# Designs tried in a protein design chat: VHH binders against Uracil phosphoribosyltransferase (upp). Part 41

Target 1, 214 residues: Uracil phosphoribosyltransferase (upp), of Aeropyrum pernix (q9yen3)
Amino acid sequence: MVAAVRVIGGETPLARYVLKVLRDRTTGFPEFRRYVRIAGSILAVYIAGELGWVEEEVETPLGAKAKELAPAGPVYLVGILGASLPMVEGFASMMPEARIALVAARRVEEPGRLKIEVYYSRLPRMFDGPAVVLDPMLATGKTVAEAVRLARDRGASKVVIGSIIASRQGVEYISSLYGDTPIYTLALDPELDENYFIVPGLGDAGDRALGVEP
Key: E = the ipSAE of ESMFold2; O = the ipSAE of OpenDDE; V2 = 0.75 times the mean of E and O plus 0.25 times the DockQ between their complexes.

## First folded at step 20 (VHH; framework vhh_7pa5_2)

Design z5 (from y6 with S30K; at its last look DockQ between E and O 0.91; V2 from the best seeds 0.79)
Fold by OpenDDE, look of step 20:
Structure z5 (fold): chain B 214 residues (1-214), chain A 129 residues (1-129)
Amino acid sequence: as target 1 above (214 residues)
Amino acid sequence: QVQLVESGGGMVQPGGSLRLSCAASGFTFKSYRMSWVRRAPGKGPEWVSVISGSGGSTDYADSVKGRFTISRDNAKNTLYLQMNSLKPEDTALYYCARTYIWEETWEGKTTEYYEYDYWGQGTQVTVSS
């Protein structure tokens, strides 16, 4: 099964503008963080469609009744540290009741293989609802895949991935493991370079968010 | 808005029984774990029991295991705590709380902790001869 990929940049010019700012090498870290946050908020709008909702009737100040939606249960955001931090905040601003889980992973260099090691996690013992895995850069897909695995293993009812930029390689990797996991991204870039950076991408999202010059 | 309202507390002699209820509203009750937490005079809050959203999984503090039973009626949006063989040390204000259970792992070491995002006002249980 091939994972469904929704490229939001094709659906709203706002996403493309966000990408413009983030891709621009002249964008400083304050603006970069700001627009990573905005990207998170945009993703929330679209990913919300994947989450469970129930109809609820409310009484307005006029005494009239209105039917609207409420979450069917808890929603978990799984942020992959550290560039996801503004992204998670952006998403959470749209769904304030969402619970925030964290995963920190590092790349371990092995001959001929890129290994991902999760060295820190704050996760629910059991997910009582859907999990949204958030990582600005879906490059090789290995880090995100690990977060997805953790969420699935812990009983997430549904896992959805949100990224700012995904590579085709990353999407294919996720699809090969978790074909039923939808991917929402602002952009889909064609390739990775020899250092596993997305091209054209936006560089190192972590470094840029932390104020390291490209 | 989320509301939790406890009831069923009172005064009972040692060895007696009480059944507490917690009426929940303002959220999809069946989707959330619920806990009973108690606070004795001069002490901090103590976790008593937890039940999963479906009711299929329960856990108890060692101090109440075998004596207390947590249950829920999701159709009625109600949480229950059956307390049998009550002891003076069970005297406390009992709260129901919407619950999340977290695991934090650092370099292979895991710590578990409970998060309660909503509490009721509590119901008083007094066990005294």
Scores: ipSAE 0.861, ipTM 0.921, lowest interface PAE 0.4, mean pLDDT 95
Fold by ESMFold2, look of step 20:
Structure z5 (fold): chain B 214 residues (1-214), chain A 129 residues (1-129)
Amino acid sequence: as target 1 above (214 residues)
Amino acid sequence: QVQLVESGGGMVQPGGSLRLSCAASGFTFKSYRMSWVRRAPGKGPEWVSVISGSGGSTDYADSVKGRFTISRDNAKNTLYLQMNSLKPEDTALYYCARTYIWEETWEGKTTEYYEYDYWGQGTQVTVSS
């Protein structure tokens, strides 16, 4: 099966406005972080359709009954530490009962090789609900793929990926490994540079979100 | 909106039995892990037992193994604790709690953490004589 990619920039001008701010080289550290958070909130609206819901009847202050929706069970956000932190907060603000899991990874380089090592995680013993893996930049896809693997190894039957910008290479890599895993991103950019940054991209999301100037 | 209401506590002599119930509402009960937690006089909370959403997996504190049995009826949205061979040390206020179990791993070393996001009011169990 071929992984579904949903490019939110084609569906709402608000996503394009957020991208304008985040891509602009002149956007400063506090504003950049604020808009990463806003991107997370936008992703929550769109990714909600992938999550399980049940109808729930409530009584209003007027004594009348209304039929609405509630999550079918636990929802887990899996944040890849660093630049994802504001994004995770933005997503969680839309779904306050979502639980936050964390993964920290580092690049381990050898000549001609790129390898990702997860050195820290805080994960549920078992994912007894859907997992949403959040990373602002889906570049090569290797870190995201490892987070997906960790969730699946712990029983997640539904995993969804959210990013601000994805590369075509990263999407293809995820699809080759996890064809059933939907990818939601604000933008899909055509290429990576020699250092595996997304082009046109937005630069280094970690540096810009955490107050480091490259 | 989420509500957990415990019942079934009371006074009993050592060696006796009690069955606690917890009525759940305001959420999809079958999707959530549940625990019993107790608070003895002058002490902090002590985890007693946990059960998976389906009911297929259970675990117990060493102090109650073999004497207590956790169960659930997902059709009735009710959690139970069967307490046999009761001892004075079991005297406590017993709560049901909605539960998540976390594992934190650093360079291959794993530790465990329980999170409770909703609690009941508790039901008193007193074992005396």
Scores: ipSAE 0.649, ipTM 0.845, lowest interface PAE 1.2, mean pLDDT 91
ESMFold2 (binder alone), look of step 20: mean pLDDT 85; pTM 0.829

Design z6 (from y4 with S35N; at its last look DockQ between E and O 0.82; V2 from the best seeds 0.00; counts 0 for: pae E 2.7 > 2)
Fold by OpenDDE, look of step 20:
Structure z6 (fold): chain B 214 residues (1-214), chain A 129 residues (1-129)
Amino acid sequence: as target 1 above (214 residues)
Amino acid sequence: QVQLVESGGGMVQPGGSLRLSCAASGFTFSSYRMNWVRRAPGKGPEWVSTITGSGGSTDYADSVKGRFTISRDNAKNTLYLQMNSLKPEDTALYYCARTYIWEETWEGKTTEYYEYDYWGQGTQVTVSS
């Protein structure tokens, strides 16, 4: 099964503008963080369609009844640190009741192989609803895959991936492991370079978000 | 959605007994540690008892130990509190509450954090002569 990929940049010019700012090497870290946050908010709008909702009736201040939607249950955001921090905040601003989980992973250099090691996590023992894995850069897919695995293993009813930029390689990798996991991204870039950076990408999202100038 | 609904409360004389029930829905009941918590008038919440998901382990506040028994029927998604030898000081609104557990793992070392993430509306227990 091939994971469904939704490229939001093709659906709203706002996403493309966000990408413009983030891809631009002249964008400083304050603006970079700001627009990573905006990207998170945009993703929330689209990913919301993957989440469970129930109709609820509310009484307005006029005493009239209105039918609207409420989350069917808790929603979890799984942020992959550290560049996802503004992204998670952006998403959470759209769904304030979302529970936030964190995963930190590092690359371990092995001859001929890229290994990902999760060295920190703050996760519920059990997920009582869908999990949204948020990572600005879906490069090789290995880091995101670990987060997806963790969420699935802990009972997430559904896992959805949100990224700012995904590579084709990353999407394929996720699809090979978790074909039923939808991927929402602002852009789909064609390739990775020899250092596993997305091309054209936006550089190192972590460094740029943390204040390291390109 | 998670729901907890307490029942079985009422008025009883000192030395009497009551059995409270909590009907749970919207989650895998057997997977969660459940609790009874009570709030007396003018006082903050007081933990009363806890039971593990399987029912294999229970714990009680000193104030109720030997008098109260917590149990559960996972097939019925129901939590119980048998209250015997009731005292006036047991008068309170009794809540069932679900324990939610977070795990923080750093370099292979895990720390657990506990919270009561869902509560029922409570059932009133009044012990009076």
Scores: ipSAE 0.736, ipTM 0.901, lowest interface PAE 0.4, mean pLDDT 94
Fold by ESMFold2, look of step 20:
Structure z6 (fold): chain B 214 residues (1-214), chain A 129 residues (1-129)
Amino acid sequence: as target 1 above (214 residues)
Amino acid sequence: QVQLVESGGGMVQPGGSLRLSCAASGFTFSSYRMNWVRRAPGKGPEWVSTITGSGGSTDYADSVKGRFTISRDNAKNTLYLQMNSLKPEDTALYYCARTYIWEETWEGKTTEYYEYDYWGQGTQVTVSS
């Protein structure tokens, strides 16, 4: 585990329970989607420490004053279209004022090279706050790296990555490009197969979350 | 938090001049296109002028072109509107507004969406005999 990676499965048994449901081959799509959303909410709790906060005083119905925290400014969630949709919703449910940006990418066929192309995005011209890139599966890291680049190029001073399962290879790839970008994941799995799926992983997160049968 | 505070309004005779200021804080001022927008009595908002973050490009509503000049001082985080040859129809509450831009790109083609995400409280300009 590199210094920029936080593996939540080692910090709370709830994350391991979520992983049990998501990894189980018998989990159907409504339950899978529900637990992807829950994973997003767990990520929000842990990633909150990377975001900026200010003290604010509030007055209770009893007329007493308490000091609490509020976001220091806008927070952006950058969803990798498809599989991240329930995860983004789960994260946003914990921080309802977060703004949501979208990125969609596809593979471009070139011999001897894995190349991706962003064919659709909806992004602020300027990120005037931290950006959280959300992708359930951080496999090779190439699509996530492109989303990080887009946010940084548009002024995000802080970028954080959240995933459900990350591969060792994907983490190392991100670290080689963006060593100052923290990665939060529920699990860190040791390998990718010949088709770039994470092993043991959970299969195809997009298909399982969106109700697609193979 | 983003804050915009307008000042410099007042009462003036037709043909007179005023200079409005907008003090900005809580964001990187030089990164944002800024605008002046006004609300005349009984009317909705009317865009008056815009200036890019660097100050390199400006534009004006036809009704004020040649009479008003927008400018900015990025070192002082301040937006200005020099208003000359004022007319009774320029009477309005003048607001400083920040442009917020979303870009939607599909297959290399970009559509921009513009909003005013922060406004000041406004400064009143009254042009009357």
Scores: ipSAE 0.348, ipTM 0.747, lowest interface PAE 2.7, mean pLDDT 89
ESMFold2 (binder alone), look of step 20: mean pLDDT 84; pTM 0.808

Design z7 (from y4 with F27Y; at its last read DockQ between E and O 0.93; V2 from the best seeds 0.81)
Fold by OpenDDE, last read:
Structure z7 (fold): chain B 214 residues (1-214), chain A 129 residues (1-129)
Amino acid sequence: as target 1 above (214 residues)
Amino acid sequence: QVQLVESGGGMVQPGGSLRLSCAASGYTFSSYRMSWVRRAPGKGPEWVSTITGSGGSTDYADSVKGRFTISRDNAKNTLYLQMNSLKPEDTALYYCARTYIWEETWEGKTTEYYEYDYWGQGTQVTVSS
């Protein structure tokens, strides 16, 4: 199976505006974090379609009945630590009852292979619902893939990926491993440079979110 | 709004039995793990038992294992705790709680803890001669 990729920048100009701000090298870290948060919120709007919902009747202040939707169960956000913090918060602001899981990973250099090592995780022992893996930058896809693996292994009913910018390489990598995992991204960029940065991308999302100037 | 309402508590003699109930509303009951937690006088909260959403798996504290049985009726949105062979040390306010179980791992070391995002008001269980 090939992973379904939804590029949100093609669907709403707001996403393109968010990308404009985030991609701009002159954007300072406060504004950068703010718009990373906004990106998270936007992703929540679209990824919500992947989550389970049940119809619920409510009584309005007028005494009338209305039918709306409520979550079918718990929703987990799996944030890749770093720049995902504002992103996770943005998403969570749209779904306040979502539980926050965290994963921190580092690259370990091995002869001829880059290995991802998870050195910190806060995860459900077992997921009782879907998992949304959030990483602003889906570059090589290796880190995100590891988070997806962890969620799947722990029984997530569904795994969905949300990123601000994804590379074609990253998307292909995820697709090769987890073809049933939908990817939602604001932008799909064509390539990675020699340092595995997305081009044109937005630089280092972590550094920019923490106030390190490009 | 999520609501949990416990009932069934009371006073019993040692060796007696009680059945607690917890009525849940405001959410998809069957999708969530549920726990019983109790607080004895002068003590902190103590985990008693947990059951998965489907009811397929249960877990118990050592102090109640073999005496208490957790169950649920998802069609009725109700959680139960059958308490047999009650002891004075079982005297406590008993709460039902919607539950998440977390594992936190740092550099290979894992810690497990429970999160209860919603609680009931509790039901008093008193075991006394």
Scores: ipSAE 0.895, ipTM 0.942, lowest interface PAE 0.4, mean pLDDT 95
Fold by ESMFold2, look of step 20:
Structure z7 (fold): chain B 214 residues (1-214), chain A 129 residues (1-129)
Amino acid sequence: as target 1 above (214 residues)
Amino acid sequence: QVQLVESGGGMVQPGGSLRLSCAASGYTFSSYRMSWVRRAPGKGPEWVSTITGSGGSTDYADSVKGRFTISRDNAKNTLYLQMNSLKPEDTALYYCARTYIWEETWEGKTTEYYEYDYWGQGTQVTVSS
C-alpha cells in the first residue's frame, strides 16, 4: 500500500500565497507565526473530508429547519511540539470542539542513524475518534511516524497527516509504515539537504515560528 | 447546543436507593464517554463513575464501588446512576458530564486525568434520617 498524498498548493492559489509568505526568508516571526496558523486553517478545510460527519437539523432565526452536518464524535488533533502550535491553533479554529493532543520529540544522535525520542506526550487514553497528526515539516517522516504509531496503539482507527511542506523522502517513509494513512500538505518538495532540511523548503520552521530552539 | 439535564435526586434514609438520570441532547451521545461527578457542600468536586460511549467499559471511585452502577441507553440518549446502600457521606449535588480521559507522560512517567467539557446543572441527593 502507498499513502495517498494530496498537495493543496495544486488546488488553490491561497495555499500558494501562504507558501510564498512562509518560504520568504525576509518574513519576520509575527507574520511567520500568523501564516503557519492560516496554513492550519487551510488544512482543516481539506482534511475535513476524511473525518466522520452526521446530519443535524437546525432552526434558523426565521423558524425554518435546515439539515446540515456536525462531527460524528470526538476529533483529535495531535500536534508535534514545538513548531506545530500555531498550525494546531489554526486547524482548531475551524473545528472548535476538536481535542488537542501533544507529542514532543527530539533528535538523538546515533552512529549512522537519525533517531527520534518522544520525551513528552499528552494523549487521550483511547482515541475514540479520528486523529489528525499535524507537523509543519514532514521531512524524514520519523517524528510523524512515531505520532501515528502512538495514536494507533491507543485505538485510532483513522489517522490523517497534515503538513505545510512534505519531502518526497518523508512521504515514502510514512508509506512504508502506514500506507493507509492519507497525507495532506500544502507543498511536496523533492529533496532533503545534508542536515535533513527540506529543499527548497522554508528553513527551520521552529526557529522562524517560536524563536530560538533548544 | 450540548445540553445535559439530571433528574432523580431527592431525600432518602441511610441504606436506601436512588436512580439518577441524565438526558443528553445536541450531540451524538453514543460517541462520547460520560461521567458522574458529585460535590458535597464545603468540598470540591469528586469523580464518581465513568462509562465509555458504547457502554462497554465502566470505572468507579473506591468510595462507591459495589454500591453504585453507571449505565447508559444510547437509543434514548440517557445516562444513569443506580445508587444503592446510600450513606450520609453520599449527600451531594450530582452532575453528569461529558468526559475525556488524558494521559500525560514525561520521560516515561504517566499521570492520568479527566477533562469535562460540558456539565449538567446537577440533581441533589440527600441521605439523612
Scores: ipSAE 0.689, ipTM 0.855, lowest interface PAE 1.0, mean pLDDT 91
ESMFold2 (binder alone), look of step 20: mean pLDDT 85; pTM 0.823
OpenDDE, look of step 20: ipSAE 0.844; ipTM 0.912
ESMFold2, fold request of step 21: ipSAE 0.636, 0.644, 0.649; ipTM 0.846, 0.841, 0.851
ESMFold2 (binder alone), fold request of step 21: mean pLDDT 86, 86, 86; pTM 0.843, 0.839, 0.838
OpenDDE, fold request of step 21: ipSAE 0.892, 0.892, 0.894; ipTM 0.942, 0.942, 0.942
ESMFold2, last read: ipSAE 0.633, 0.561, 0.655; ipTM 0.837, 0.808, 0.853
ESMFold2 (binder alone), last read: mean pLDDT 86, 86, 87; pTM 0.843, 0.843, 0.844
OpenDDE, last read: ipSAE 0.893, 0.887; ipTM 0.941, 0.938

